# Ledger of designs, part 7: VH-VL binders against p78833

Target 1, 198 residues: p78833
Amino acid sequence: MSFPASTHVYIAKIIGKKGEGDKILDLLSKVNEHVLKSEPFTKTYYFARDAKNPDYIFGLELYDSKEVLENSHKTSNPFLAFANYLTSTHAPLAEPLQLLNFKVVDGHLDKDNLGPDAKDYVLYTEYTGDSATLKQQLTVNPKADTSLIIHSLDDPSLYAVVTRYSKSGIEPGPAEISGATSVSQQVIYSGVGFLNRP

## First folded at step 16 (VH-VL)

Design i5
Fold by ESMFold2, fold request of step 20:
Formats: structure tokens, C-alpha cells, sequence
Structure i5 (fold): chain C 198 residues (1-198), chain A 118 residues (1-118), chain B 113 residues (1-113)
């Protein structure tokens, strides 16, 4: 299943202070309601907690283009309410919001349309190295329920991979790529969002 | 409103490197992709590649071994280098704005004829 | 690569009559998820750069006269000039923007008969 070249991937890293994860997710659930009702251009809107720290929120978002992300999603009232909370004097974040822009290289989001589940094994891996080498060596795993390869729009040396397995006992680590370094983060579906529109 | 000005050498010898620059005025440089397209005399259009202000590029596979597109974001400029030219590279070269990242080209430069002798 | 093929290569039409240009892609440029065709049309007058006429197969660019219209879906597309005027003498190109590389049709030259 191919994506148009315009498809835009947004990775959000929302590092909440202790105890803030639930409120952040509650606000994101309201944004998700708006996305489902009013944003057919938002194809994935998936939020998870870091496996080691439940107040660190990971977001995986797909849009038909960066233009609709910037000019339609990020200008919506529910999004503005969420953004205003994050920048309020309450100061709910332990560090500044990280929003990473990517283009799709290859892959699939929810192969059998199973939907996300908190029991899924989900790994997000960033690779840094020679762009041509990474593009050649990173490959889709056709057996994974999610296998998405993305290339940073902001840093040409950065690629990332999202993998998800719904079957218990399947928890492979990141692929090793010659001449590249990698960092990985396991995340757990939060109950907020979707991989494919219902 | 948006203005694209392009310049560079118009006459090359075989094996030289084609080098063109496009400057963007009157609009955002950072919100859009920027393309180079060429048109050999009497022939159609061939997309060469595109660049984002961060340096992110994509190239036509037919040319990618010889092509480099680069940006100078502080000047709102992007450039094309095509190495090892031959007479087959004789064409009018256009810079153009891609509508955000959608893929269609809504503003075009006036073009630069580059002739490769032989 | 998605190959774009236009027909005819040239077309002679009397002033005020309809001109029809066809464009066929080797693969579908329809994204079923958003129901959009990633197809544009350009006009190139002699000695000028191309000018965007239509995007999403049927949406006219701002400032383009309403005598220009686009239609079609999937792999088959049509540009129609409902009443040809003298300034419409040009070469017309279709372009797909579904996947890299962006590719153009070979062009259709429209002339006054």
C-alpha cells in the first residue's frame, strides 16, 4: 500500500512533569474527537506513553501533507486549547515540546486493520548516519503489524522506524545498520487515538 | 507576489559542471519545496529534483548520480549543479516553487538556456 | 516511475470551438484515502515558462479563465478549452505528483486552424 509523496509524518515527544501525563492525554483525546469528526486529512493520530515513564507521551501522526498539518490541524480550536495548556504558566512540561517532521520512505501502519492495543509491542527507533546507506538498508518487515520507515525533513542524516507487533512474545530489537547509530524507545498505547481511521 | 530570479553560465563545454542559482523574493522560503526542471529544445519537461530549506532533497533517478541541489537559506537561494555535462544536457532550466509539499508547481522562474557545445 | 502519455501530440481547432486534450498515466494517481487525483495541467506559451492551470485534476488555479476545465480520475484525464481564443495557442502538459519522480506528459500543441 503506497502513500502519496506528499504524506507527512509528525513525531511528537511530550515530556510531562510528574503526574501530568493523564491531563496531557485528556486534552489530546479532545483533539482526537475533532480529528475524527472534522479532519479527513489526518490519517493517523496515535498517542502512547513511554514504557518507562507514563508522563512522557509519544505521538505518531500522519497527514496528507505538511500544509494541512500546519494550516488546518494546528489552527483548530481543540489543538489551540491543547497548545495553550502546554505553554501556560502551569508549566506542565519538564522540557520543551519536541515536534519532528518526516516524510514516508516505505511501510504500513496497521496491516490487518486490527487497531492499536495497550498489549502491543511498539518500538520507535531513530537512526543517524549516511542518508544513502540508511535509505538502502532500512527495510519494511512485512510480518509486523506496523512497519514504517520515515526520513527527517529537518535533518537529512536522521531516519526513524516504527514497529508494532500485536502477537505476544514478538519483541525484536532495532535492526543494526552499518555505519549508523541508533536509539530506541518502547511505547505503550495510551487508549487515545488511532492508526487507521475507523 | 512571489518572484523567482535565476542566473548562471549559459555556455558550457563537455565534462564541465552546470551551475545555476535561483533567488526567492516576496514570499516564504521555508514553507515550500523548491524544484529544478529542464526542457531540451523542442522537447518536453523533465523534473530534475527538489529541495527543502533544511537541505532535504529528492532527485529524478535518471540524473541523481550527477545532480546536487543545495540551499543557502540566509539568502533565500537554492542552486543546481549538474556534473559531467554533454550536448544532451542542452536545455532551458527553470526553477519553480512547489505548492507547500503537495508536488505541483505554482510559480516558475523565467528560465535559463544552457548550451553544451559539441 | 509513473509514465504520462498525452494525446494528441498536436491539435488544430477553430477559434471559438472546443479543444480536448487527453492524458493517461501508467499507474493510478488517485489516492483512495482522500479521493483526490494528484494530477496537474500546465500551459506554456511560446518563449515562456509553463503556467499552472489546474491541480487535483479539476481545480482551476486562481486567475485561470473558466473556459479551462479538467476532468477524469485514476489513469485517464482530460483538459477542455470550451471556446478557444487566440491567446490559448500553446503547448499543454499534464503532470502527476503522486510519487517521485514528478513526471510530465510529452505535451500537446494547440493551434488555430
Amino acid sequence: as target 1 above (198 residues)
Amino acid sequence: QVQLQQWGAGLLKPSETLSLTCAVYGGSFSDYFWSWIRQPPGKGLEWIGEIYHSGYTDYNPSLQSRVTISVETSKNQFSLKLSSVTAADTAVYYCARERYDWGYLDYWGRGTLVTVSS
Amino acid sequence: DIEMTQSPDSLAVSLGERATINCRSSQSVLYSSNNKNYLAWYQQNPGQPPKLLIYWASTRESGVPDRFSGSGSGTDFTLTISSLQAEDVAVYYCQQYYTYPWTFGQGTKVEIK
Scores: ipSAE 0.821, ipTM 0.919, lowest interface PAE 0.9, mean pLDDT 93
Fold by OpenDDE, look of step 16:
Structure i5 (fold): chain C 198 residues (1-198), chain A 118 residues (1-118), chain B 113 residues (1-113)
Amino acid sequence: as target 1 above (198 residues)
Amino acid sequence: QVQLQQWGAGLLKPSETLSLTCAVYGGSFSDYFWSWIRQPPGKGLEWIGEIYHSGYTDYNPSLQSRVTISVETSKNQFSLKLSSVTAADTAVYYCARERYDWGYLDYWGRGTLVTVSS
Amino acid sequence: DIEMTQSPDSLAVSLGERATINCRSSQSVLYSSNNKNYLAWYQQNPGQPPKLLIYWASTRESGVPDRFSGSGSGTDFTLTISSLQAEDVAVYYCQQYYTYPWTFGQGTKVEIK
């Protein structure tokens, strides 16, 4: 496996009120600058917009461990500023913030980052079902630039697959798994963050 | 400091189910992964599996078919069950804490000898 | 699984002399992204659980004497006791925590010559 077992995957689902997407991404951009400069333990810090809702911000974050996420990343001033904004009296969120914790089951990330103006679509699919079945049946797509299978720490019945085709756009996602339910989300790179450190 | 206390039956007959429990004191239970490790007499260490407070588990493939690790978060306890035991399962069983989620083990229980004998 | 192999199986060293234990992994436990070796060393005394000595191949756990040191990278690692003391008589284990399942070396028994 290309990732150490301790690798922690953090999925952020941030649904802003109408028009809040840009502000959210602006703050995340500030966090990203700090991550690049001061957080070598952050492998991935990638943010995208939902294809249908520009105020829905999707985050894919990979850390060396959950420990560094909790005790280092979340203690940074830019992150705190971002967090404070989300919980401010302005109340920029349309829905409660979702922060999901995962472990890597299998997969790989893009070796190279795309520029902010490059076509970049990511398919995020959540699977809910029998853990053993999902673990067995979910497979990495070797043709995808990013193909990541992750297992939820918060809900052991939840898996997710992150797929990215950097050149061809969105291709068919993972197959349906008998006995499991799935929900997919298409997201577009916002220009904020990276899949792999520059 | 963190302390792990473990207990369970130390004598089993073949085909019975091993059952051990580990209780955690003096630290956060939800911030760490918790492991079971065993050591046959005079032999090395074998990692059995781990559990998170949510019930997330990973097992050693060598034992996966027979192993169940469970957690009772309200009591800061996690348990090990090993079914269909044989003489080969005779060992000192340890519960241990992983340093956060890194994978190395910084606190250990005192161990429980489990002997499988006819 | 990553197989861990220690050498020697047993080692007799005079008091005050250097003890060297080697550990080899069948696969690299070095993560290129953070340049860390996911390798730990333990000391086990009779009738006691293992005690963590070293993690990240070379970082001493709190309370571990300076005479203990870890070195190496990738697949080859070494635990060194610079000046063997009587209380250092024990079995030592290396462990990789790079990938599941966690695996340990078979152990090296250190005795006084």
Scores: ipSAE 0.916, ipTM 0.955, lowest interface PAE 0.4, mean pLDDT 95
Fold by OpenDDE, last read:
Structure i5 (fold): chain C 198 residues (1-198), chain A 118 residues (1-118), chain B 113 residues (1-113)
Amino acid sequence: as target 1 above (198 residues)
Amino acid sequence: QVQLQQWGAGLLKPSETLSLTCAVYGGSFSDYFWSWIRQPPGKGLEWIGEIYHSGYTDYNPSLQSRVTISVETSKNQFSLKLSSVTAADTAVYYCARERYDWGYLDYWGRGTLVTVSS
Amino acid sequence: DIEMTQSPDSLAVSLGERATINCRSSQSVLYSSNNKNYLAWYQQNPGQPPKLLIYWASTRESGVPDRFSGSGSGTDFTLTISSLQAEDVAVYYCQQYYTYPWTFGQGTKVEIK
């Protein structure tokens, strides 16, 4: 199955202050309820914790387009409540919010429709280098439950790969691409969100 | 209402480089993808490629080796370069706006005829 | 690439009569996740750029007369002009925007019989 070209991938990096992770996820849970009920254009709404920092929330979001993200999702009341909290005088963030825009190059989200699990091995890797080289060298792993290759809409030299092995105990490292630099992050499903709609 | 104005040289010799520019008026430049499409005389439409304000591009594989699309956000302009032209590149070239990032084209320039002749 | 094939290449229809143009894609342009067909129709008059008529296979663009309608799903699509008017004489193109590169049908010339 191929993703439509218009598919928009949104990567959220939310680094909360100590102890803020739960509150952030609670709010995102409310957003998720709204997404499930009212946003058929949202294909994926998946949130995880950084394996090393429970207050670092990682988000993988897929939308039918960037247009629906900007004009529909971000205008919803639960999202606005979440956004308002992040920018409130409480100042829950330890670092500035990072929101990254990508387009799908290739891949799959949940090949066997098992759904996300906290026991999954999930790796997010960013690659920076020659665009043509990265596009050619990054390949989908058919053995992985999730293998998604995405290209940054914001920076053409930036690619990323999301890899998930479902409760398998397999923990492969990221692929090395000659001439490119890479940074990886292991994340753990928080219980908030979905890879494919139930 | 959004308007696209395009310009460039309309007569080329073989092996030269086609160069066209499209300027966008009356709307947001950063919210949309921008495409180039060509149409040989009496023939159908061929999508050349697209660009986002960030410089993100996608090209038709049939032309990828010869095509470069660039953007100048400060001017709300994007450009097309097609190298090593031949008679087969003779066509009316259109710039167009995609409806956001959906892929269909809702606003078009008037077109520029480019003729490649020895 | 997804190949788009229109039929017929040319069509002559009497004023006030129905005109039907078919478009077939070599692969499905229906996305099962959102149940949308990534298919558009354009009208092109001589010396002018194409004009968007229909998107999502069946949604009319603003300002397009209701005599124009799009139907179909998956690989087979149809543009219908319920009552042909003189100003409808043009070449019509279908386009898929499901996957890169965007591809168009070869066009259908609609004329008055």
Scores: ipSAE 0.936, ipTM 0.964, lowest interface PAE 0.4, mean pLDDT 96
Fold by OpenDDE, look of step 17:
Structure i5 (fold): chain C 198 residues (1-198), chain A 118 residues (1-118), chain B 113 residues (1-113)
Amino acid sequence: as target 1 above (198 residues)
Amino acid sequence: QVQLQQWGAGLLKPSETLSLTCAVYGGSFSDYFWSWIRQPPGKGLEWIGEIYHSGYTDYNPSLQSRVTISVETSKNQFSLKLSSVTAADTAVYYCARERYDWGYLDYWGRGTLVTVSS
Amino acid sequence: DIEMTQSPDSLAVSLGERATINCRSSQSVLYSSNNKNYLAWYQQNPGQPPKLLIYWASTRESGVPDRFSGSGSGTDFTLTISSLQAEDVAVYYCQQYYTYPWTFGQGTKVEIK
């Protein structure tokens, strides 16, 4: 089943202070509990750690729309509490958050509904270039458990692709796109969050 | 309340480029997607495309090769260009606001009749 | 593209009587994750732009009289005017906003019998 066009993809990049990754994930776990219980409009709430830096947290979030993200999720007490902890002036746990807004171009999250696993190979790649060119060249990988192509609402020249192989020996690599630059990040599921609601 | 005012040339020759502008009053421009829709005389509605304040666009594939929607955020305006017009492009063109990013349209301009004739 | 088909093309109803307009989508516009139908209804008077009546298949827009109601799910939807009034003479359109491009039904003209 395809995503509604209004589906909003929220990418969170959390650069934690050294050694604070676990604490950040614990806080996110509390938010996740609230999301599961009280936010049916949240389709995906998935957090992973950078493969090279365990204090670098990657978040993939899908909402029914940007409106519900801004007016419901981000106004929730658990989220506000989390944000306050991270950005506390007295003892911040992380650098200023990078929060990116995307729309779904094409793809799927969990083809066989296997759920996320730490053994999954997950690659996040950002592409920068001509929008029409990127839209034309980026394609969904039907063999991947997750193959999601997203287009930035913040910067129309920016696309991203999330590729995941579940418990597989296949490590996804970034597709080379002519006329575009790319930056990739390998991430590992942290145990916090979900791709599809349980 | 939100008001959309639109303007542009209403008479074109074949092969010319249609150009319309829509100005938004009385509401946030950056919180919503903005669409163009057209309606040939006596016929139904066709969605042309949408734009966000950042310049993000989506177009109807049927028109994508000829359509350009642009935005001037500082003026709360967005514009439509349709190149290589033919008689088939004769229609009333509407600008409209999508309710946030949901996709249904809650505020509309009054429409602009564009006639393509030789 | 999701094709939207309305029926009938035209409808004549006596004042005070019920008017029923049907809309069918070629694909389901029901999202299983939130159980919402991405379907809207519009009213268009001559020389005027369409006016939003119903969204989410059954939610009335503010200011819309309660004689207007939307129902249905998945691929089959219905707009009902419980008691037709003179001011209800118009063309009505359904619209899906589940997937790009947005598509509309061909319209149903409602007249007084």
Scores: ipSAE 0.903, ipTM 0.946, lowest interface PAE 0.4, mean pLDDT 95

Design i5
Fold by ESMFold2, last read:
Structure i5 (fold): chain C 198 residues (1-198), chain A 118 residues (1-118), chain B 113 residues (1-113)
Amino acid sequence: as target 1 above (198 residues)
Amino acid sequence: QVQLQQWGAGLLKPSETLSLTCAVYGGSFSDYFWSWIRQPPGKGLEWIGEIYHSGYTDYNPSLQSRVTISVETSKNQFSLKLSSVTAADTAVYYCARERYDWGYLDYWGRGTLVTVSS
Amino acid sequence: DIEMTQSPDSLAVSLGERATINCRSSQSVLYSSNNKNYLAWYQQNPGQPPKLLIYWASTRESGVPDRFSGSGSGTDFTLTISSLQAEDVAVYYCQQYYTYPWTFGQGTKVEIK
């Protein structure tokens, strides 16, 4: 099933101070409950921990449109409570919140609709290089349970790929792209969120 | 209320570059995509392409090799360039606001007739 | 590209009578995930730019009179003007916004009989 052109992808990098990961995920769990109940146009709301640091939270969010993000998701009471916590005088973040906006180039989120699992191997890779080269050389992996190629709205030289494998023992590294640099982050599903609406 | 004002040269010679600018008033520039559409006299509408305030673009493949859309965010303006024009490029050119990134066009400029001489 | 085909090319309708315009897409513009049809209708009065009438196939834009209605799903859509007024003399266009490039129907000219 192809994505409409309006699909908006949002990558959140939430760098919590030591001990803050659980609290951040607790608040996101409440936002997720609201998303499931009241935001039918929020299609993916997936949160994971960095594989090396449990207080670093990774978010993959898909909206039918940037309007859904801005007018439906960001205006909800649970989201506002979460946002207020992050900007409070408690100062729970070690680094400024990083929010990245993308359009879908190609791919799929949960090919067999199995749902996310903490045992999944999940890799998020950012590629920087010539846009035409990246657009041509990045390809969907049909064997992956998630293989999503996205292009930054804010930096034309930036592409990203999310890959997920549910079968144990499959842990491919990032694809090599001639003339591009890459940065990869392995993440582990937190138990908060979904890939396809249940 | 959102207003779109557009301007540019209305008469071109073959092989010249069409250049039009659209200025946006009375609304957010950064929340929406911005489109160019053309209409040959007495004919239908053809979408040319769109731009986001960051410079992100998407173009109609039929025109991709000749078209450039650009943005000047500090002035809330976006522009169309179409290179190597011919008589076939004679049309009224419209700028329009796309409702966020949904794809439908809720506000339109008044249009600029561009005539390419023989 | 998704091709959009309108019928008829023109029609003449008496004041106060119903006008019906059809639009067909070469591929479905229904996204099953949100159950929305990515289809809009525009009115272009003589000498004027197009004006949005309807989006999501059936949602009326603010300020559009309730005599305008849209219906249909998937590949087949209809714009209905329930009681034609003199100011409704225009060319009407459908447009899909499911996938790039955005494409329009060729237009339907509505005139008073």
Scores: ipSAE 0.755, ipTM 0.889, lowest interface PAE 1.0, mean pLDDT 93
Fold by ESMFold2, fold request of step 20:
Structure i5 (fold): chain C 198 residues (1-198), chain A 118 residues (1-118), chain B 113 residues (1-113)
Amino acid sequence: as target 1 above (198 residues)
Amino acid sequence: QVQLQQWGAGLLKPSETLSLTCAVYGGSFSDYFWSWIRQPPGKGLEWIGEIYHSGYTDYNPSLQSRVTISVETSKNQFSLKLSSVTAADTAVYYCARERYDWGYLDYWGRGTLVTVSS
Amino acid sequence: DIEMTQSPDSLAVSLGERATINCRSSQSVLYSSNNKNYLAWYQQNPGQPPKLLIYWASTRESGVPDRFSGSGSGTDFTLTISSLQAEDVAVYYCQQYYTYPWTFGQGTKVEIK
C-alpha cells in the first residue's frame, strides 16, 4: 500500500435543513482554501451532495494521522467558524452532525489523477458484520477510479467502501457480502474540495 | 505526566494463558493507541499488537491466532492474553503508549517477566 | 513485514569518541507525500525498559542529550553519539512504523573500550 499505517479517514455526514446545503458548502469552500494553503498533512478533502437531497452533505477526508486532524485541522480558525455555524442558534442541521473515524484497509483514491467531477458516479457503502469476514471479503476494484476500503475506529464491526467511476454508463451497486448488512448512498461532487492535492 | 503500571502472574505452565494488565495514569486514554511488546531474555523486541479505547485492535501476524488485547475504558486499562503458552513465550512483557496513531512508542511500562516452565 | 537490520551487532568505543550505528530497512520507510521517514531509535540501558531517543529519523525526543543525532533516508539510517559517555552503555534499537506489524532491528550493543 501507498498509505502509511497512520493514515486517518474522516467521513462527515452533514444533514442540512431545507435550503442549507449551499451555505454549508460555502463555508466548507473557505475551509478548503485554508487546507490547500496551510495543511500539507490533509491529503483528501472532498465534499459532495447526496444524490437525492442536495442539502445533505457528504465529506471524505484523509489526514496523515488522527493527531493532525484533531490538533491542527479541527483547531484552525476556518474549521472553528464552520463548526460554530453548524451548532449556532440558527440550527441549520436537521440531524446532529456525524463525524466518523476510520483507518485505511486498502485501495486507491484517484487511480489516474483525473480529479473529481460532478458527472462521476460515486457510491458510499457501510457494511456491518463480523470484522474478520468483512476484512477478508471486501476487495479493491482495480477498474474503479476510486476504490477505498476503510475500517471504523469507533465501531470495529463497521467497514465502509467508497467507489467512483468517471466513465459514462458504469454504475455498479454495492458488493454483496454474505452475512453482512449494508447501507449505500450515492453522492455527487459539489465542486468543493479535492481527492489528491493539486 | 503519564505513567504506565503493569501487573499479572509471572510464572506459568505450558498450555496456560498469559494474562497481563496495564493501567494508565496522568494523561488521556482515548487519544492514543496502546501497545504490548515482548523481549525474551537477552534478545530483541517483538511488537505483539495494539488497541484503541474503542476496542479497535491490530496484531502481529506471528501471534494473531493466540493473542487477544482488550480494553476497560472506564478504568483506563488495557490487557494482554496469550493462549497456549510454551517456553518460547518466556519474556519481559512491556506495555507502551503509541504517540497518538503515528506508530512510535514514547512511554513504556517497567516490564513484567513472565516465565513459562519447560 | 519490513525487516530491520542493524550493524554492527556490538561496538566498543573509547569514552569521548564517536559511536555510529547503522540501520537498514528491507523496504523504504519514506512517505514521499510528506517527506517523512517513519523510523525511530530507542535506547535500552541494562535492566531498564527501552526509551525513545529519535523519531522521524532525525528528531530528538524532549530531554534527549544533543550528543544523540539521527540521519538517513529511505532504507539507510544512522544513529550517532558524538561524544560517548559512560551512561550511554546500552543496547540501541531502530524501529519502523510505516506499516504493520511494527518491527525493530535486532539491536546494537554499545560498550566503552
Scores: ipSAE 0.820, ipTM 0.917, lowest interface PAE 0.9, mean pLDDT 94

